# VH-VL binders against p53630, part 19

Target 1, 237 residues: p53630
Amino acid sequence: MNSKSQQQEQQPIVFVTGTDTDVGKTFVSTLLVHKWKAAYWKPVQTGIESDQGDSETLKNFKIAASTWQPPIFTPTYALQKPLSPLQAMEYEPNVDIRLLDFVVPEEWSAENPLVVEGAGGVCVPITRKLEITTDLIKHLIETSGHPVYVVVVARSGLGTLNHTLLTWNHLCDNGLRSHLFGVILNGEPNEGNVQALKKFGVNIMAQVAQCTTAHDQDMELHELPSVESLMTQQDVE

## First folded at step 19 (VH-VL)

Design t1
Fold by ESMFold2, last read:
Structure t1 (fold): chain C 237 residues (1-237), chain A 120 residues (1-120), chain B 111 residues (1-111)
Amino acid sequence: as target 1 above (237 residues)
Amino acid sequence: EVQLVQSGAEVKKPGESLKISCKGSGYSFTSYWIGWVRQMPGKGLEWMGIIYPGDDETRYSPSFQGQVTISADKSISTAYLQWSSLKASDTAMYYCARLGKWDDWLFDYWGQGTLVTVSS
Amino acid sequence: QSVLTQPPSVSGAPGQRVTISCTGSSSNIGAGYDVFWYQQLPGTAPKLLIYGNSNRPSGVPDRFSGSKSGTSASLAITGLQSEDEADYYCQSYDSYLSGSVFGGGTKLTVL
């Protein structure tokens, strides 16, 4: 219990991106939210014509070891078609997404971390000016007033070496190396892929999988690093 | 000042129903779990279940699943523990307790207890 | 496997140090879940004594301390006083049972 805290450092924003759509960003975000007792924000949700959205998925996913009830903030934009935000705007021409519209929710008390889940991968186009997820990350770094870090979610299995290296190197080449917490591999454990990525200098934070038993899901949560340890790691790199 | 005030002692016969209450004050009632803990005479503590009044999510210990009902009325900041048919073996002290926000499964504040006596 | 075991009783003279053990397993304390301690004075409700393995809430004297190592935890009481005579319970989360577990309790007698 931390009811007597009188001094708090600026709490971080942790942006969860991926190597692709459907690599498990929402599942990983859910684990991080429960591990870190964080709030959650999906700034741009697409596909709402057929899907209740990632915020609702995170809300409904329960972990027995956790009694944390996360604050979940409304998306800045919610679009009908299950496409990139840029393409979805073709079907909603009165919507004009602008990066300046992505303001950290005022309701966030900043007493805990904020997990921000991106749409798709790092190069997904968001605005009609062809600004991409990477530009959104940079925007939050420049405007939020909080430390911003990035977690990359990747598949654990075949093909991930290529996709993960491309994503990792893209972020580093965009000046985001000092913001990268690392990669979380999602799926069946694959130590060969972990060791291969490490040889290329990729930081692997964890391997996780969605489990069918509460016990196994509790154990996955416990394997995750604390946000404090990840911030300390960045100080010495 | 966080307070949990429980309803008074009960003397009942086997087969009777009972609903005991726990009123929370001094905090945002819908933002914290409330749990119920049984202590049989001369015995230790057993968690029975917890409820989150904000959305009524409820979790029961396996020993109590189907044996009691836990509920909350957020309009009056009150949690309830309910039996449809009491047994003599339900004779015990029953505590409500609030879970802390920042520590999973921490019972940080406790009510004064409600003694339930069930005998023929 | 998944049992929090406490001695049924411990005793000490005024001014002495006593410890109360809480032994668990790899599915609870050994998995890294926090240990909490509660004091129950005779005829009263339990009161939080230690949270997060070793932290004291406001109003709990620093002669009470908690520690955790491996699959077990300990509550230490130094400078033992007559008002410390109470039952003490440890608590943790158990991932196999998917729920909270309390130890069986330890009655502390001040000689």
Scores: ipSAE 0.831, ipTM 0.916, lowest interface PAE 0.5, mean pLDDT 92
Fold by OpenDDE, last read:
Structure t1 (fold): chain C 237 residues (1-237), chain A 120 residues (1-120), chain B 111 residues (1-111)
Amino acid sequence: as target 1 above (237 residues)
Amino acid sequence: EVQLVQSGAEVKKPGESLKISCKGSGYSFTSYWIGWVRQMPGKGLEWMGIIYPGDDETRYSPSFQGQVTISADKSISTAYLQWSSLKASDTAMYYCARLGKWDDWLFDYWGQGTLVTVSS
Amino acid sequence: QSVLTQPPSVSGAPGQRVTISCTGSSSNIGAGYDVFWYQQLPGTAPKLLIYGNSNRPSGVPDRFSGSKSGTSASLAITGLQSEDEADYYCQSYDSYLSGSVFGGGTKLTVL
């Protein structure tokens, strides 16, 4: 009774990035993991001196409508300071993050999608060579052997237009247009911003918010698009 | 082959405690939810609760919250349903069932049932 | 009383087509949650018949089919056979109850 085993298409890797820190990447990743029955991997975790880490946050997030138990893979790097990876490494001189170190976890059976959560935004430096998150995405595209897609998480409210467009255009200008699933807006619904972004050619996947009731959370999860539908849309474009 | 084998029929009096069991085999016990479903005589199916033996997470139906306790012993691949004080109204068939991996809240395999009779 | 509503009984002659309805609400079937169907033969435990609204597990004949529309689901049985005499239950998830919900069950009699 494994519906996923019947899929002819190779399972995708979906990279979740954001317009900034604290825009809700972990929250959105959690929703996608449960919606898609996906595995989860955060390649670089910072701030472990003061935070349990996003992997633990995702693991402990309960959705009543979901009985999925997500496979969670250990970060390749875990750094102490709650800073960008580059800055955090200044406090750990023996750590030298390299793009080549980021390989898809072998524990991933590829029976389900892999959600990969990035650190911060697309221009966050992650190596001492000043390579950024965008370079990590490209690395996965080139080396993983799987179709790789990108989801951008942004705030829904005031100020998000500029940040979202800058992020979107950056990814497009770096040759990732065909890899973009879309943007998920996190916060109170804002139809004005949705319409504005669409006029600029940005695909809005969904509007989500952290809910106060289990009912609302369940309903929100259901409204997210399936990974299959998103992949189909990309093939047509 | 996936199998759920439940403990035998029980005859009890009101006020007595009871613990019935469901043993899973043919699959990774800690990787699937186990649920309990009540069926009163001549009535329909009622979901009671579920447990994930991997971490002992438990979810109860509001109607059964505080009325029963669901637990598991993963060392012997066994789930339990227990009452501290039985009532006559607890007379029913009780089924354990496994939840499927890829479909939320799907009961894909069922035990044979345990008949519990509570009478004075 | 059940969250999902089924007719208490249906009947048909051998070879006929019968349909069992399952009516829910906006918090379960109408919310888009999948419907499952179970067959319970007399004196036995329930058995999975349909999952994901319309999928049959291995071993279930193709004369059993499921469908869903709006707030309702249906189980259709074609080429009715004597061994199909059983109780049938629909099941889904309800977001207000935060858990599984069953229909009241339908007794199918083969005439």
Scores: ipSAE 0.909, ipTM 0.953, lowest interface PAE 0.5, mean pLDDT 95
Fold by ESMFold2, last read:
Structure t1 (fold): chain C 237 residues (1-237), chain A 120 residues (1-120), chain B 111 residues (1-111)
Amino acid sequence: as target 1 above (237 residues)
Amino acid sequence: EVQLVQSGAEVKKPGESLKISCKGSGYSFTSYWIGWVRQMPGKGLEWMGIIYPGDDETRYSPSFQGQVTISADKSISTAYLQWSSLKASDTAMYYCARLGKWDDWLFDYWGQGTLVTVSS
Amino acid sequence: QSVLTQPPSVSGAPGQRVTISCTGSSSNIGAGYDVFWYQQLPGTAPKLLIYGNSNRPSGVPDRFSGSKSGTSASLAITGLQSEDEADYYCQSYDSYLSGSVFGGGTKLTVL
């Protein structure tokens, strides 16, 4: 009956994770959403007692070159304390996060990519069973019915070699290398760190910073790779 | 079928206020930007500003910032262009146009135009 | 004032080929932003003719084609017909102006 699904390409889910909290995952997610004309979903939001959350931050960040208005889906879980989801549940004992509850929003029309932003870094504990962000990524791979890819956000500066290599190797050791688009370094450009990470075999997708002029922000958005080119790169490797 | 229907021609004197309208139909009004484009007599096209009726985000061309107000009433699927004090130099044809969803800054459907004449 | 430069007019005989240029700069076409083309028939509103540099909306004949190279774009019209007599505008985004820019327009006359 429904013949329109036969004429549409299967759109990917791109999971944005990080080497740590506060490395710029939401800023990078915002850039990718505008570049790819993607929808956005933050499955687990914490810290809402003092912050409107990452979905509102993404909604309110405007890029002059872009007129894209992303579909933004409600978090499956929103918790008060600015802690890992596991720890935040200690202050809301009636909340019991389960991986099975993370179902791709049915409102997503799947005519464009879906950017999914994780909480903290790849080992951040989410459930009382001590399942971590990496387990959420695997869950989406197994259950979504869409191709799933991963982007890692890391600081551009001090300490990033250690944190980025630990995160990259963790994901590869968990069988996710074929899903990795690469790393985006966030902060002031640092060519030394870029080259060092490349020597270890890390794919650097881009180096970005929050720009002070609209012109520079437009150029930064423009220079990001298309999702199609990243999918092609993954097939070659 | 996407349609943008504009209010009728206006004849005004300098210093008077004016609000012209653009009613969208055949699509989800709150899901697309609406823009306004000026065409002075015998001249080309100039974008004036755009509004996203879903949240009223508004952007103005520098040439028109502070000169006009763009607004929308999503309950009646209508966008507006307003002057608080018209000048003779505002004499022009004014088009509304919808921005395309998948192409940044693309004006994909246009209204029929509203002629505004400002003379003493 | 528009930063995209078009010739003020162009002409051709029926059946011939004409091109209309649109020259920008490093902050618009040269930065890689898409070029759109609009046709404005006498006494009517503009109509989308080309989007995404070279794509035709439904109902636009394939004798209209668009291309982009460097800081410039071009609209080509083959098999000229009298109904093609109109004004043609190119458009792109300009990152310094933080908004859309139109070319000055080109009046096509079919001889």
Scores: ipSAE 0.845, ipTM 0.922, lowest interface PAE 0.5, mean pLDDT 92
Fold by ESMFold2, fold request of step 21:
Structure t1 (fold): chain C 237 residues (1-237), chain A 120 residues (1-120), chain B 111 residues (1-111)
Amino acid sequence: as target 1 above (237 residues)
Amino acid sequence: EVQLVQSGAEVKKPGESLKISCKGSGYSFTSYWIGWVRQMPGKGLEWMGIIYPGDDETRYSPSFQGQVTISADKSISTAYLQWSSLKASDTAMYYCARLGKWDDWLFDYWGQGTLVTVSS
Amino acid sequence: QSVLTQPPSVSGAPGQRVTISCTGSSSNIGAGYDVFWYQQLPGTAPKLLIYGNSNRPSGVPDRFSGSKSGTSASLAITGLQSEDEADYYCQSYDSYLSGSVFGGGTKLTVL
């Protein structure tokens, strides 16, 4: 049975980006997909020569409190080498990634949110024209016909103040402040870093870590904000 | 019209095996979890386990892990609950129920029940 | 002894209002997990009555209502009718048990 509140609003696209590669974007995307009962799409997957990719990682991650089975859409591009999309194309010269190729999967019924996971960080080059992840976000805003929001994943520990501020300010300077849900810090909790980032005006949406017990994982999932509450926050701002 | 139709009542002796069935219709069988719920005589409801027929992912209640087998045959839209060796304490009503898609752990449609009696 | 506690029985006269309580703990209802209610008429299977704490599926009369507060939930039945005579079960998720939990059931008798 569908929540009446979800049916009443146009369903958003939420783009998950990060301060860097390996900051936990796929783990956070998995949590959000289960919390929001969302579909999942990784538009560009690299490194498939040695890994089944982030879609399979998300599919295999189970949370006891959740019985959600997400729709998982095929990447528009899947490239062999574990490099940025631009660099990976050097090893597959018949592939020419264009931003216009990134069309929201038509299989998405739009009954629920869509979580879109980016490759690497916000400045990762995607096309031979040197268009970056930020340009892909803007493309989806302009062409999808849905509200688009952004979540930034960052490490919780040493170095995150610099990396998070650079990423946050980059997105704001590119006109995306009204689209930003916030930052999710991934790793051991660090209240000092949270408070420091807040003093710079960064919205800390949540703090998460991979849990060793089902109970702790359930509680972490439960404490994440709803997509509706995040959309309401942006509307009053 | 979502329907779950279970196999008929069973009278068994201790030590015998048993496999009961639950056939789903009126919906996409592979897109919803099916669960099994036990009701002991004069007692309440307790979940035994759930299966997602789309990929056969199965979860068992700790009370039933290793005591029963839950399976599905998606080609005939049917879920199963199976015992390798019945005990008298297995005498109960067994329901299958479908989980709702949008609400975690919601049992939205129920089968009519299968009475299993295990007696010497 | 069930994880969710319900009174064993309640009764009311036709046309009256009755309530059925469902008391949990901090690991289930108190953690904010939804409460569902099921009606089991004599000799029949359970039927979904309330989902998401307070929502009625199609075909359930609006004289059935649900609510949740703190660690407890409540099912209210107004305009009591003889066909309401049944067992009623609450259900939620429990994060320590990593699974679904049901109340012990409440037998409603219509006088």
Scores: ipSAE 0.839, ipTM 0.923, lowest interface PAE 0.5, mean pLDDT 92

Design t1
Fold by ESMFold2, look of step 19:
Structure t1 (fold): chain C 237 residues (1-237), chain A 120 residues (1-120), chain B 111 residues (1-111)
Amino acid sequence: as target 1 above (237 residues)
Amino acid sequence: EVQLVQSGAEVKKPGESLKISCKGSGYSFTSYWIGWVRQMPGKGLEWMGIIYPGDDETRYSPSFQGQVTISADKSISTAYLQWSSLKASDTAMYYCARLGKWDDWLFDYWGQGTLVTVSS
Amino acid sequence: QSVLTQPPSVSGAPGQRVTISCTGSSSNIGAGYDVFWYQQLPGTAPKLLIYGNSNRPSGVPDRFSGSKSGTSASLAITGLQSEDEADYYCQSYDSYLSGSVFGGGTKLTVL
C-alpha cells in the first residue's frame, strides 16, 4: 500500500531570473506563460524611455498552438533609463523602490500560475539599500502566501558553465535549493554544456531557442514540462 | 446562457459583397476569441479564422487568408465575416463559435448558423 | 483525406454500444495535442460533446465517453438512443499546418 501525493490547493508563483541580462528571460517567460496558461508580472521594468518593455514584448509574441491570452499585470515600478533599477533611480529621485511595495497583484485570480520576471541577472541591485533580485525572491516567498519557485535562464553557449554554476550555487547558498525548478538553456542546443552542468548536479529543465517556423515553435512549447510535474518533483523527499 | 445569435440567411449573386454577423451575450465578449467555421453542403467543418475582440488580434486559415475579412465591434458585442466579392463556391452554412479560455482551439459555444446561397 | 480520419458512417441498434474512431498523425494527436468532439444533430449547429480528450461538459450524458491513445482517439456511446442519430466530428491541433483541424465527420445511424 502506498500514499499518492495530495493535489495542491494554491497556484504557484514562478520567478524567472537569469545568469545575466539579455539571456532570454522574456522569451522563456513567454513560453512558460503559454505552456502553463499563466498570468505574467514584471515587477520592475527599466529603459522605458526607448523600449516598450518586456510585458509588451511578451504580449506581442504569438505561438500558433496557443490561444491563451495571459493576464499581464502592470509593473510596480517602471523607470526611464536602461540601467539597473538602483542606477535608474538616480535619474528619478521621486522614486524609492522598497521590497514591501512588491505585492502580488490583486487582479491575479490565482486560478492559474503566475510567472514573475526579474530584472537583469540574479544579483542586480534593486533598492537604495542594495537589495538584489535574490532578496526580492525571498520577499515573495515570505509574504505572498503562495508556493514560490525559481527558474534560471542561461545562455546555451560559450561561458554558460561558469555563469550558470555561479548563479545556481548562489541561489542554493541563499537557502533557495528547495525552491529551484531548474535551469532553462536558451540558444543553439549544446549537449556538451548540458551534460557538464548535469555532472555538477544542476537540474536542466529544457533547452530552447527562438524558432523561425511556427511548427518548430509549437513543438518546442509542447515539449516543455508542465508546472504540475515540476511541483511533484519538489514534493518528493 | 452563453448565446451566439447570427444574422439571417442570405441569397446573393456572384460578385456581390456580403457581411454577416454574430452577436455574443451572457459572457464578457472581449475576453474570448470568436471564430468562423464553414460547412459546405454535405461536407464537414473547416475553420476560417478567429478574432480576439479585446485587442482585435486576428488569425486566418491559409485557405481563407485574403478571401474574407473578420472583424468585431466590441461596443455591441458583435463579430463579423465579410466578403468583398462572392463566388458560387461560397455557398455554405457559416457558423460562429466562441473559443474556450482554458483549452487552446476549443470551440465551446456555437451560433445557429447563417446559410449563404450564391447563384446566378 | 482529412488530416484526422473518421469512418464515414457507423450504425447500431438501440441499447447497443458504438465507437467512432479518429485517426491522426505524429503532428497532431500523436504529438499529444488534445482531442475535442462535437455532435451535430440534423439541421442544427455543432455542439461541444467532449473536450480535453475525455471530459464531458455539463449536460452531456455519461453514456458518451472519449479516450486517446497514440495517434488515435475514440468516442464511445453506450446505451444507444434514437436521438443520438447525428454527425460526429473530432478536432485537434496540427503543428505542421499551424492550425486546428477537424475530422471528416461520422454519420451515426440508429437502426
Scores: ipSAE 0.828, ipTM 0.918, lowest interface PAE 0.6, mean pLDDT 92
Fold by ESMFold2, look of step 20:
Structure t1 (fold): chain C 237 residues (1-237), chain A 120 residues (1-120), chain B 111 residues (1-111)
Amino acid sequence: as target 1 above (237 residues)
Amino acid sequence: EVQLVQSGAEVKKPGESLKISCKGSGYSFTSYWIGWVRQMPGKGLEWMGIIYPGDDETRYSPSFQGQVTISADKSISTAYLQWSSLKASDTAMYYCARLGKWDDWLFDYWGQGTLVTVSS
Amino acid sequence: QSVLTQPPSVSGAPGQRVTISCTGSSSNIGAGYDVFWYQQLPGTAPKLLIYGNSNRPSGVPDRFSGSKSGTSASLAITGLQSEDEADYYCQSYDSYLSGSVFGGGTKLTVL
């Protein structure tokens, strides 16, 4: 009972990137997938020699309020070493990542949004031609045939002003301002950092923290904005 | 047409085991949660637990955790509710219900119920 | 005592309108979780009547309508008919209990 009205609206792709490794991209992606009843795709996964990967982490993370079972698509590339995709390819010389290989999974029914989780941050090198995560985002914009938006995950605490502004400004300077839904801050709330980022014109779309109680996780899920409201905000601009 | 057909009424004594069934048809059994709901005589509805037959993920209401076992056999499209040792207080009507795909915790189709009577 | 509070009974004459309330708290309806309604005719299983606060599934007459405001929800039944005589349950999710909750039920009597 998908609550879509006016069935002519095309479902978006939402690319989740971050200011750094370990800022909580997979946790935030999990919340968004359950909030939006979305499908999930991690296009390139590294470190599989010792880790089952972010798709399995998302699959196994349970949110009591949600009974959504997301479609989870196989990564286009899965590499052994826990390094950037570029560096990991040094240990797998028969793998040659090309942006053209990143095709939206055919299994995606497009009845719901697709959440796409990036590797590392916006400048992480993906291909031997030194194409970066930002180039992957642009590739999806150009080739997918769907509206594409970007969410930036950042720490809520120490260092976030610098890292968030660098990431935000990089994306804007690359022509992606009209695609940015905003920043999700992950960690203990820090009102000082929130106000400082807002003063620079950064859109803070949500604040979350990974808590151990089901109640707090349910409340964070519920308070996230709908994808429809975020798309409406972009239409006004 | 979605249908959930439950096993027949049971009359048992305290201490006996019991396994009741719920067979789903008319839909992809492994793609939807199945839940169990208790209705004690003259009382309202209480959810007991849910199972996703695609991977056997189960969730129990705290009131029923450790009191019952919920399972599924996807090869015959059947979910089960099982007691290892019945109590007189288990006397109730037990419903299975399918959860909707697009609405969290929506019980969209219900079985006819299985009456379980536990008496000495 | 149920987490969602419903009046134990309500009555009306054929053709009249009745309303059944469902009062919750900030951890369920007040948190914005959807409200579902079920009809249980005498001697039968529950049947989905309203989902997503106000939507009717196929086959449910438009005499049934639902609404939600604040911490409460309401089921309205107009053009009351003798076959509407049943028990009615509301349901939502509760974040403190980490699970589904039902109202205590309301017996509708059609005079």
Scores: ipSAE 0.812, ipTM 0.914, lowest interface PAE 0.6, mean pLDDT 92

